# VH-VL binders against Adventurous-gliding motility protein Z (aglZ): the designs that were tried, part 2

Target 1, 119 residues: Adventurous-gliding motility protein Z (aglZ), of Myxococcus xanthus (q1d823r4to122)
Amino acid sequence: RVLIVESEHDFALSMATVLKGAGYQTALAETAADAQRELEKRRPDLVVLRAELKDQSGFVLCGNIKKGKWGQNLKVLLLSSESGVDGLAQHRQTPQAADGYLAIPFEMGELAALSHGIV

## First folded at step 13 (VH-VL; from th2 with heavy chain R55G E56G)

Design ti1
Fold by ESMFold2, fold request of step 14:
Structure ti1 (fold): chain C 119 residues (1-119), chain A 123 residues (1-123), chain B 107 residues (1-107)
Amino acid sequence: as target 1 above (119 residues)
Amino acid sequence: EVQLVESGGGLVQPGGSLRLSCAASGFTFSRYYIHWVRQAPGKGLEWVARIYPSGGYTRYADSVKGRFTISADTSKNTAYLQMNSLRAEDTAVYYCARVGYPRNFYPGYFDYWGQGTLVTVSS
Amino acid sequence: DIQMTQSPSSLSASVGDRVTITCRASQDIYDYLNWYQQKPGKAPKLLIYYASSLQSGVPSRFSGSRSGTDFTLTISSLQPEDFATYYCQQSYSTPYTFGQGTKVEIK
């Protein structure tokens, strides 16, 4: 099960299509608030999380996930179009680090492979 | 207007080195993958390497791994391909190309190409 | 690595003919396949992206389609300016791989 948190609907659907083809069940959330509601209802195996959300930074949501707000060992793959490798590398050095990172744009095969390796 | 201009090609002996440059303009260089694609004389296209300049995310074709290094200087809007230990089979026209970032379709495709620069590896 | 098997390697056709070029991927790549045209002495030019989307400025006689891992480029009515070599390329994962090319000759 993968929860995809991405405000761009067509991009979220593209990721969902690839992950469903790889055998995952997917759910979508367009905001951090929607993601939090989904996390409270049903715990996913992986959260694919966009840093640039409308209502809250995905970095903040990642931090709450890694602090254990919805349980320990919840896996996060963090995506960003506006944070460069330096910004993602800096976040990876924090105690709230995600389990994986992808800079947008990326190849969808990279998403599938990294998601498999994390879960 | 998006432009990519390659330079640095030439004649090199086997075992030698060359550095190719790809000067970019007309777009936010740090936010697009830059690729090198080559074409041996009379042959098809072969992908060589790519970099995300702001991220340093690099990938290489197996045929060049360990010998070629792709890099980027965001202050100069320029990507580079350092080619070491050159072999006869590296003889090709080398293109740099940009991967587009359409909001609704990820990842993109090669939407702009440079004119190419010829590298000849011969004794 | 994902292999792209392109056919035919070459063809000859008359102006006005319908031309079909096929490319098969060695695994599922969804719609992450692109088509390029290359004329002698020039860089490749993007025709079709994401299997079936027509690049801006490309004539509507060009179209792309997908059936599973099989992809088709169609030129509905061949024109003299369509003399070129055509390549498919997958953008699903690195290394990006190209078909071997199809040389279209007008005769």
Scores: ipSAE 0.289, ipTM 0.760, lowest interface PAE 4.5, mean pLDDT 88
Fold by OpenDDE, fold request of step 14:
Structure ti1 (fold): chain C 119 residues (1-119), chain A 123 residues (1-123), chain B 107 residues (1-107)
Amino acid sequence: as target 1 above (119 residues)
Amino acid sequence: EVQLVESGGGLVQPGGSLRLSCAASGFTFSRYYIHWVRQAPGKGLEWVARIYPSGGYTRYADSVKGRFTISADTSKNTAYLQMNSLRAEDTAVYYCARVGYPRNFYPGYFDYWGQGTLVTVSS
Amino acid sequence: DIQMTQSPSSLSASVGDRVTITCRASQDIYDYLNWYQQKPGKAPKLLIYYASSLQSGVPSRFSGSRSGTDFTLTISSLQPEDFATYYCQQSYSTPYTFGQGTKVEIK
C-alpha cells in the first residue's frame, strides 16, 4: 500500500493511476496533517511524499516518519520541484534520508520503477 | 514567441569532439526540460539526452552515455551538448526540443523544436 | 526500454483518403504518447499529445486514440500538405522512444 502525499490533486491521481497499474493499493493525502492522520489509521509500505507541502515541509515530515515508530520499515520516496541535485544529495546524507528521490517533473515510469525498487 | 536555435554542427573525424548549442527564447528556460533528439540521414528519430536547467537533472540514451554531456546555462538560456569520442553512427541532424508539462507535473511532449544542426562524423 | 512498434512503415494514399497509422507500446504507457509530423528538411511538428489531445493550430482532421497499448493516429481526409512522415513517441519513461515512422506518400 502506497500513501501519496501531494497537494496537487490531479498530479496525485495520475501517480495513483500508475501505482495502481503497477499493482499497488493507494491512498491520498493533501497535506502533512492529512498524511499523519492516514498514517495513524493504517501503515503504508511506501509514502510518496511531496517536499513542497502547504502546511509542512515534506523533508520534515520524512524525518518525523523515520524517527517514528515505524523507523526504516516505512519507506519514503520524496518528490521535489524546488530542490536541485545538490539539495537532494545533501538530504540523502542525513539520518532522516528518504529511500528514494524524484525531481519534479518526472516520467511516471520512473515513479513506478523507483517504487518497485524501494518496496 | 518560443524559439530554439541549434548551432555548432559540422564535419568531424571519428574520435573527435564537437559542442552543440541550443539557444532558447520566448519562454522561462528554467521551467522546461530541454532535450536533444537526433536523426541520421534518411532514418528515424532517436532521443539523445535531456536536462532540466534549474535542477541540473540529466538523462542520457545508452548509445551516448559516457561520451556526451548535456548542460545548460540559465543565464544565457542556452543548452549544450558536448559530444566526445564521436563515431560514424553519431552522424545526424541534432535537434533541441522543449518539453512542455501541464503544471510542470506530468510527462510532456516536444512542443517546440529547433531547426536542427548537422553533425557529420567521417574520416 | 519501451519499444514503440509503428505500422505501416509506408503507405500510399490519395487526397481525401482516410489514413490510419498505428503504434504499439511494449508495455503500458497509459496515455503518455505523442504524434509528430515531419516534412523533408524540417523539424518534427507536434500533432497530438497525451494520446488524443490535439495540439493547438493542428487541423481537426487529425485525431489520436488509445486502446490499451495500441495507439492510432487518424487523418480523416488526407490533404496535399499531409504527405509527410509521422512518428509516435512515448514519454512514459526514459529513454524516450519513437516509432520507426510512417511515410505517407502520394498514390
Scores: ipSAE 0.878, ipTM 0.941, lowest interface PAE 0.4, mean pLDDT 95
Fold by OpenDDE, look of step 13:
Structure ti1 (fold): chain C 119 residues (1-119), chain A 123 residues (1-123), chain B 107 residues (1-107)
Amino acid sequence: as target 1 above (119 residues)
Amino acid sequence: EVQLVESGGGLVQPGGSLRLSCAASGFTFSRYYIHWVRQAPGKGLEWVARIYPSGGYTRYADSVKGRFTISADTSKNTAYLQMNSLRAEDTAVYYCARVGYPRNFYPGYFDYWGQGTLVTVSS
Amino acid sequence: DIQMTQSPSSLSASVGDRVTITCRASQDIYDYLNWYQQKPGKAPKLLIYYASSLQSGVPSRFSGSRSGTDFTLTISSLQPEDFATYYCQQSYSTPYTFGQGTKVEIK
């Protein structure tokens, strides 16, 4: 199962389509609050998490996930359009780093490939 | 009006180098992927490389990896293709093209192309 | 790499004819498939994007469809200005790959 946390609805659906085609079950959350509610209901294998959320930074949410009840075992793929050449290199150096990073924009095949590598 | 203009093509000997330029205008250069696509005489289209000027994210075709370098100067709205160790099979018209982003989240399609610049590698 | 197998390599048709060009992807690329038209000495021109979306300014006689990994470009009624070479192209993943092209010639 993959939880997609993305406020842009059409973008979330596009990602869901690709991930479903790759064999994953998907759930969608539009906000950090929605994501947290979903995480309380069931544990996903992977959280595809947009850094730019309207109610809370995805970086902060990633940290909370990694420090939460699921701990470091819950995989997180962070998506962001605010990264330089090394794509979220600074966040990778934190104790609550994600398991993968994608710079927006990206090819959907890259999302599928990276998700397979993480899960 | 969106416009892409290639320059820098010409005749070069095998093993030589050449730098192509793609001057962009009519759009926010930093927000679009710029690609190079080439076409050998009488042949089909071959993708070469791409860059996202804002982040510097690059990809290359295996046929040019290690020899070609794509770059961009956002202050000049210009993308470049530095071609080193040129081979006869690199002979082609080189196009730069913009990739449009529906909803601005992921790569889409080549909606604008330059007129192309001819590169001929021959002894 | 994703292979795009385009067919036919060439065809002859008359003005008014219905023309169909096909492209098959070696794997699922969803709708990340575009069609281009190229005339001699000119850059390619976008016709269809995301398998079936008509680019603005392109005549409605052009259409695209998808069935799994099979894609079809259709010209409902060929016009004189439509004699050209057509290419499919996937944008699902790098390296982007093109079909071999289909030259539409006058019969």
Scores: ipSAE 0.567, ipTM 0.883, lowest interface PAE 0.8, mean pLDDT 93
Fold by OpenDDE, fold request of step 14:
Structure ti1 (fold): chain C 119 residues (1-119), chain A 123 residues (1-123), chain B 107 residues (1-107)
Amino acid sequence: as target 1 above (119 residues)
Amino acid sequence: EVQLVESGGGLVQPGGSLRLSCAASGFTFSRYYIHWVRQAPGKGLEWVARIYPSGGYTRYADSVKGRFTISADTSKNTAYLQMNSLRAEDTAVYYCARVGYPRNFYPGYFDYWGQGTLVTVSS
Amino acid sequence: DIQMTQSPSSLSASVGDRVTITCRASQDIYDYLNWYQQKPGKAPKLLIYYASSLQSGVPSRFSGSRSGTDFTLTISSLQPEDFATYYCQQSYSTPYTFGQGTKVEIK
């Protein structure tokens, strides 16, 4: 099961379509708060997490996930439209690093492939 | 008006190098993927490489990986294709093209193309 | 890599004819498929994007459709300016790949 945390509704649906096509069940969250509620209800295998959320940085949420009760057992794929190659590379070196990164825009096939590799 | 203008094509010998330029205007250069697509004489279209200027994200076709380097100078609104170790099979008209994203962040399509620049690799 | 199998390689038609060109993807690419027209000595021109969306300024006689991994470009009534080569192209994943092209010639 994949939890997609993305405020752009149509983008989230497009990602869900691709992930379902790859055999995953999907759930959607529009905000960090919504994502946290979903995580408390049911643990996903992967969180596809937008860095740019309206209520909290996805980077911060990623860190909270990795420091939380699930630890490294909960995989995170971080998406960002505002971070460059160097920015994402820098974050990858931190203790709160995600398990994968995608820069927006990206090809949906890459989302599917990377998700499969992480889970 | 969106415009892309390629330059730098010419005749080179096998093993030689050439740098192509793609001068862009009429749009926010840094927010669009710029691609290179080539077409050998009388043949079909082949994707070569892409770059997202604001992030520096690049991808290459296997046929050119390790030999070609795509880059961009946002201050000049220009993308480049440095071609090294050129081969006869690299002979083609090289187009630069912009990828549009009407779905905001979705993969796009080549909505604007340059006129192309001819690269001929021959001894 | 994703292969795009385009057919036919060429066809002859008359003005006013209905023309159909097909492209099959080697895997599911959803609607990430575009169609281009190219005339001799010119760069390709975008016709259809996302399988069925008509590019602005393109005549309505052009249309695109999808059925699974099969894609179709249709020209409802061929006009003199439509004699050209057409290409499909997938943008689902890199490397981007094109169909082999279809040359539409005058009968």
Scores: ipSAE 0.874, ipTM 0.940, lowest interface PAE 0.4, mean pLDDT 94
Fold by ESMFold2, fold request of step 14:
Structure ti1 (fold): chain C 119 residues (1-119), chain A 123 residues (1-123), chain B 107 residues (1-107)
Amino acid sequence: as target 1 above (119 residues)
Amino acid sequence: EVQLVESGGGLVQPGGSLRLSCAASGFTFSRYYIHWVRQAPGKGLEWVARIYPSGGYTRYADSVKGRFTISADTSKNTAYLQMNSLRAEDTAVYYCARVGYPRNFYPGYFDYWGQGTLVTVSS
Amino acid sequence: DIQMTQSPSSLSASVGDRVTITCRASQDIYDYLNWYQQKPGKAPKLLIYYASSLQSGVPSRFSGSRSGTDFTLTISSLQPEDFATYYCQQSYSTPYTFGQGTKVEIK
């Protein structure tokens, strides 16, 4: 089961299509607030999380996930278009690091492979 | 107008080295994947390597891993292919190409190609 | 690696003929399949991206379609300028891979 947190609807649907084709069940959230509500309903195996959300930084949500707010060992794959590779590399060095990172743009095959390796 | 111009091809002995350049203009260089694709004389197309210039995310074909290095200099809008330990089978026209993503969230297709530069590896 | 099996390797056709070229992917690549035309001594030229979308400036006689992992390039009425070699290419994952090419020749 994968929760996709992405405010750009068509991009979220494209990722969901690829992950469903790879055998995952998917749920969508457009905002950090919606993502938190989804996390409270059901724990996913993986959160695919956009850093650039409308209401809150995805880095903040990642931090709350990695602190254990919705359970221990919840996996996060962070995506970013604006932090650049350097910004993601710097976040990877912190105690609140995600389990994987992708700079936008990326090949959808890379999303599928990395998600499988994390889960 | 988007343009890609390869240079640096030539004749080189087996085991030698050569560096190709791909000078880009007409687009934001750091925001597009740049690829090298080669074509041996009379043969089909073979993908070689790619880089996302703003972060150095690289990938290589198995046939060139450990011998070729792709790099980029964003201040010059130029990608490079350093080719070491060259073999006869590396003889080809080398094209650089840009990958477009018309929906703006992932790479799609080679929308612009350079003219190619010939590399000949021969004794 | 994703293998692209392109057929035929060559064909002969007359001006006005309907021509079809096929590629099969070794796994699901969704719509991440492109078609290129290459004339001797020139770089490849993009014809179709995302399986079926025509690139700007490409005549409407070119079309692409997908059925599962099978992809087809169709030229509805072959013109003299269409005699060339055609390649399919997947962009789902690296290494990007090409079909072996189809040379379209005049009868």
Scores: ipSAE 0.236, ipTM 0.748, lowest interface PAE 4.8, mean pLDDT 87

Design ti1
Fold by ESMFold2, fold request of step 14:
Structure ti1 (fold): chain C 119 residues (1-119), chain A 123 residues (1-123), chain B 107 residues (1-107)
Amino acid sequence: as target 1 above (119 residues)
Amino acid sequence: EVQLVESGGGLVQPGGSLRLSCAASGFTFSRYYIHWVRQAPGKGLEWVARIYPSGGYTRYADSVKGRFTISADTSKNTAYLQMNSLRAEDTAVYYCARVGYPRNFYPGYFDYWGQGTLVTVSS
Amino acid sequence: DIQMTQSPSSLSASVGDRVTITCRASQDIYDYLNWYQQKPGKAPKLLIYYASSLQSGVPSRFSGSRSGTDFTLTISSLQPEDFATYYCQQSYSTPYTFGQGTKVEIK
């Protein structure tokens, strides 16, 4: 099961379509608040998490996930655009680093392959 | 105006090395994937390599992996293709190209191409 | 690697004819298929992206479609300036791969 946290609806649906085709069940959240609600309801195997969310930085949510707020060893794939490449490099150096990182834009086949390797 | 200008092509002997440059202007260079695509004389297009300049995320075609290195210098808005251990089959026009952005920031298509630079590998 | 099988390799047609060119992907690539035109001595030019979206500045006689892993480029009324080689290209995953090309000659 993959929880996709992305505020751009069409992009989130595109990712969901590819991951469903790869055999995953998917759920969507458009905000950090919605993502936290979904995490409390049902633990996913992987969170595909946008750093640039409307209400909270995805880096903050990743940190809470990696500190174990919703269980140990929950996998996170962080996505970022614009200044997020610099933020990805900095975040990778922290003890709360995600399990994988993708700079937007990326090929959808890369999303599928990296998600498989993480899960 | 988006512009990509390749340079550095020429005649080189088998086993030799050559470095191609792709000078970019008219867009935020660090935020676009830059690709190299080549075309042997009278043949079709072959993708070679790509880089995201800001993070150095690279990918290579199997035919060049281990011999070619793509790099970028964001201070000069320039991508490079270092080609080592050149072979006759590397003879081609080399294009650099930029990936266009869809409305959702997914890469998928080459919206701007340079005019190409010819590399000839011959003894 | 994803193989792109493009057909035909060449064709001759008259001005005004409807021309179709096809590509088949070796696996599901969803809509991540693009079409390019290349005239002799020039760099390729993007025509269609994401299977069916017409690039800005491209004449409306060009269109693209998808049926499963089969993709079609259509020129509804061939013009003399359409003499060129056409390539499909998948952008689903690296390495990006191209069809072998279709050379279109005006009779």
Scores: ipSAE 0.340, ipTM 0.780, lowest interface PAE 3.9, mean pLDDT 88

## First folded at step 18 (VH-VL; from tk2 with heavy chain Y57W)

Design tl2
Fold by ESMFold2, look of step 19:
Structure tl2 (fold): chain C 119 residues (1-119), chain A 123 residues (1-123), chain B 107 residues (1-107)
Amino acid sequence: as target 1 above (119 residues)
Amino acid sequence: EVQLVESGGGLVQPGGSLRLSCAASGFTFSRYYIHWVRQAPGKGLEWVARIYPSREWTRYADSVKGRFTISADTSKNTAYLQMNSLRAEDTAVYYCARVSYPRNYFPGYFDYWGQGTLVTVSS
Amino acid sequence: DIQMTQSPSSLSASVGDRVTITCRASQDIYDYLNWYQQKPGKAPKLLIYYASSLQSGVPSRFSGSRSGTDFTLTISSLQPEDFATYYCQQSYSTPYTFGQGTKVEIK
């Protein structure tokens, strides 16, 4: 089960299509608020999380997930179009680090491979 | 107007080195992946390497890994391909090409190509 | 690595003919398949991206389609300027890979 948190609808659908083809069940959320509602509803195995969301930073949501707000050991793959290797590397050094990181644009094969390796 | 111009090709002996340049203009260089693709005489296209210039995120084809290094200088809007330990099979026209970002979530098509520069590896 | 098997390697056709070129991917690549045209001495030119989307400025006689891992480029009525070599290319994952090319020649 994967929760995809991404404000750009067509991009979210494209990721869902690839992950469904790889055998995952997917759910979508366009905002951090919607993602929190989905997390309260039931626990995914992986959250694919955009840092640049409409309502708040995905880094903040990642932090809340890693602090254990919805349980320990919930996996996060962070995506960003504006952070670079340096910005993502800095985030990886914090207690709120995600389990994996992808810079946008990326090949969809990398999304599938990293999601499999994290779960 | 988007332009990519390769340079630095020439004749080199096996085991030699050569550096290719890809000068870019007409777009925000730091926000696009730049790729090298080569074509041996009379043969098809082979992907070589890519870089995201502002972060130096690189990937290489297995055939060149450890011998070629892709790099970029964002102050000059130029990508480079340093080719070491050259072999006869590296003889090709080398193209640079771009894929758009951040406005393109589907990064895998080359909408702009340079004219190519010929590298000949021969005694 | 994802292998792209392109066929035929060459064909002869007349102006006005319908031409079909096929690529098969060695695994599912969804719609991450592009088509390029290359004339002698020139860089490749993008025709089709994302399996079926026509690049701006490309004539509507060119079209692309997908059935599973099989991809097709169609030229509905071949024109004199269409005699060239055509390549498919997958962009699902690195290393990007190309088909071996299809040379379209005048009969």
Scores: ipSAE 0.303, ipTM 0.774, lowest interface PAE 4.3, mean pLDDT 87
Fold by OpenDDE, look of step 19:
Order: sequence, then structure tokens, then C-alpha cells
Structure tl2 (fold): chain C 119 residues (1-119), chain A 123 residues (1-123), chain B 107 residues (1-107)
Amino acid sequence: as target 1 above (119 residues)
Amino acid sequence: EVQLVESGGGLVQPGGSLRLSCAASGFTFSRYYIHWVRQAPGKGLEWVARIYPSREWTRYADSVKGRFTISADTSKNTAYLQMNSLRAEDTAVYYCARVSYPRNYFPGYFDYWGQGTLVTVSS
Amino acid sequence: DIQMTQSPSSLSASVGDRVTITCRASQDIYDYLNWYQQKPGKAPKLLIYYASSLQSGVPSRFSGSRSGTDFTLTISSLQPEDFATYYCQQSYSTPYTFGQGTKVEIK
């Protein structure tokens, strides 16, 4: 199961389509708060997490996930726009680093491949 | 008006080098992937390389890896293709093209192309 | 790499004919498939993007469709200016790959 945390609905749906095609079940969250509710409801195998969220930084949310009850066992793929690429590089150096990073724009095939490599 | 203009093509011997330029205008250069696509005489289209100029993200076809280098100068709105160790099979018209992102998050299509520049590798 | 198998390699047709060109992907590329037209000595021109979206300025006689990994470009009524070579191209993943091309010739 994959939880997609992305505020841009059409983008989230596009990613969900590709991940479903790859054999994953998907759930969507539009905000960090939604994501946290979903995580409490059912644990996913992978969180595809946008860094740019409306209510909280995805970087911070990733850190909280990694520090949380699931620890390092919950995989995270962190997405960021081009302007946030430096943030990705910095986050990668932290103890709560994500399991993968992807800069927007990217080909959907890369999302699928990276997800398979993580989960 | 969006325009892409290639230059730098010519005749070169095998093992030689050549540098192509792609001058872009009419759009925000730093926000688009610029690609090189080539076409051997009488043949089909082959993807060569791409660059995202603002971050210098690059990718190459296996056929040119280690020999070709794609780069960009955002101050000049120009992309380049440095071609080293040229082979006869590199003979082609080289096009630069812009990839549009109508869905904002992933690559879409080649909406604008240059008219191409001919590279001939022959002894 | 993803292979795009395009067919036929060439066809002869008359003005007014319905023309169909097919492209098959070696794997699921969803709707990340584009069609281009190329005339001799000219750069390719975008016709269809995302399998079925008509590019602005392109005549409505051009259309694209998808069925799984099979893609079809259709010209409902061939016009004199449509005699050219057509290419499909996938943008699902790098390296981008093109079909072999289909030359539409006058009968």
C-alpha cells in the first residue's frame, strides 16, 4: 500500500494511476494533517510525500514519520519542486532522511522504478 | 514567439569533435527541459540527450554516453552539445527541442523544434 | 528501454482516404504517447499529445486513441498536405523512444 501526500489533486491522481498500474494499492492525502490521519488508520508500506504542503513542510512530516512508532520501517519517497531541490539535498543528510528523493518535473516511469526499488 | 535555432554543424573526421549550439528565445529558458534529437539521413528519429538548464540535470542515450556532453548557459538562453570521439554513425541532422509540461509536474511533449543542423562524420 | 513498434512502415493512399497508423509499446506507458508529422527537409511537428489530445492549430481530421499499449493515429480524410512521415514517441521514461516512422505516400 502506498499513501500519496500531495495537495495538487490532478498530480496525485496521475501518480496513483501509475502506482496502481505497478501493482500498489493507493490512498490520497491532501495535507500533512490528512496524512497523519491516514497513517493512524492504516499503515502503508510507502509514503510518497510532497515537500511543499499547505499546512506543514513535508520535510518535517518525513522526520516525524521516521521518529514515530514505525521508525525506519516505513519507507518514504520525498518529492519536491525544482525550487526545493536544495532542501532535498539537506534533508538527505539528516538522521531522518527519506528512502528516496525525486525532483519535479520527472517522468512517471521514474516514479514507478524508484518506488519498486524502495518497497 | 518561441524559437529554437541550432548551429555548429559541419564536416568532421572520425575521432574528431564538434560543438553544437541551440539558441532559444520567446520563453523562460530555465523552466523547460531542452532535448537533442537526431536523425540519420533517410532514417528515423533518435533521442540523444536532455538538460534542465536551471539545475543542469542531464540524461543521455546509451549510444552517446561518455562521448557527448549536454550543457546550458542560462544567461545566454543557449543549450550546447559537445560531441567528442565522433563516429560515422553519429552522422545526422541534430535538432534541439523544447519539452512542454501542460500538467506542470511531468514531461509532456516536444512542442517546439529547431530546424536542425547537419553533422557529417566522414574520413 | 521501451520499444515503440510502429506499423506500417509505409502506405499509399489517395486524397479523401481514411488513414490509420499504429504504434505498440513494449510495456504500459499509459497515455504518455505523442504523434509527430515530418515533411522532407523539415523538423517534426507535434500533432497529438497524451495519446488523444489534439495540438492547437492541428486540423480536426487528425485524432489519436489508445487501447492498452496500442496507440492509433487516424486521419479521417487525407488531404494533399498530409503526405508525410509520421512518428510516435513515448515520454513515460528516459530514454525517450520513437517508432520507426510511417511514410504516407500518394497512390
Scores: ipSAE 0.894, ipTM 0.950, lowest interface PAE 0.5, mean pLDDT 95

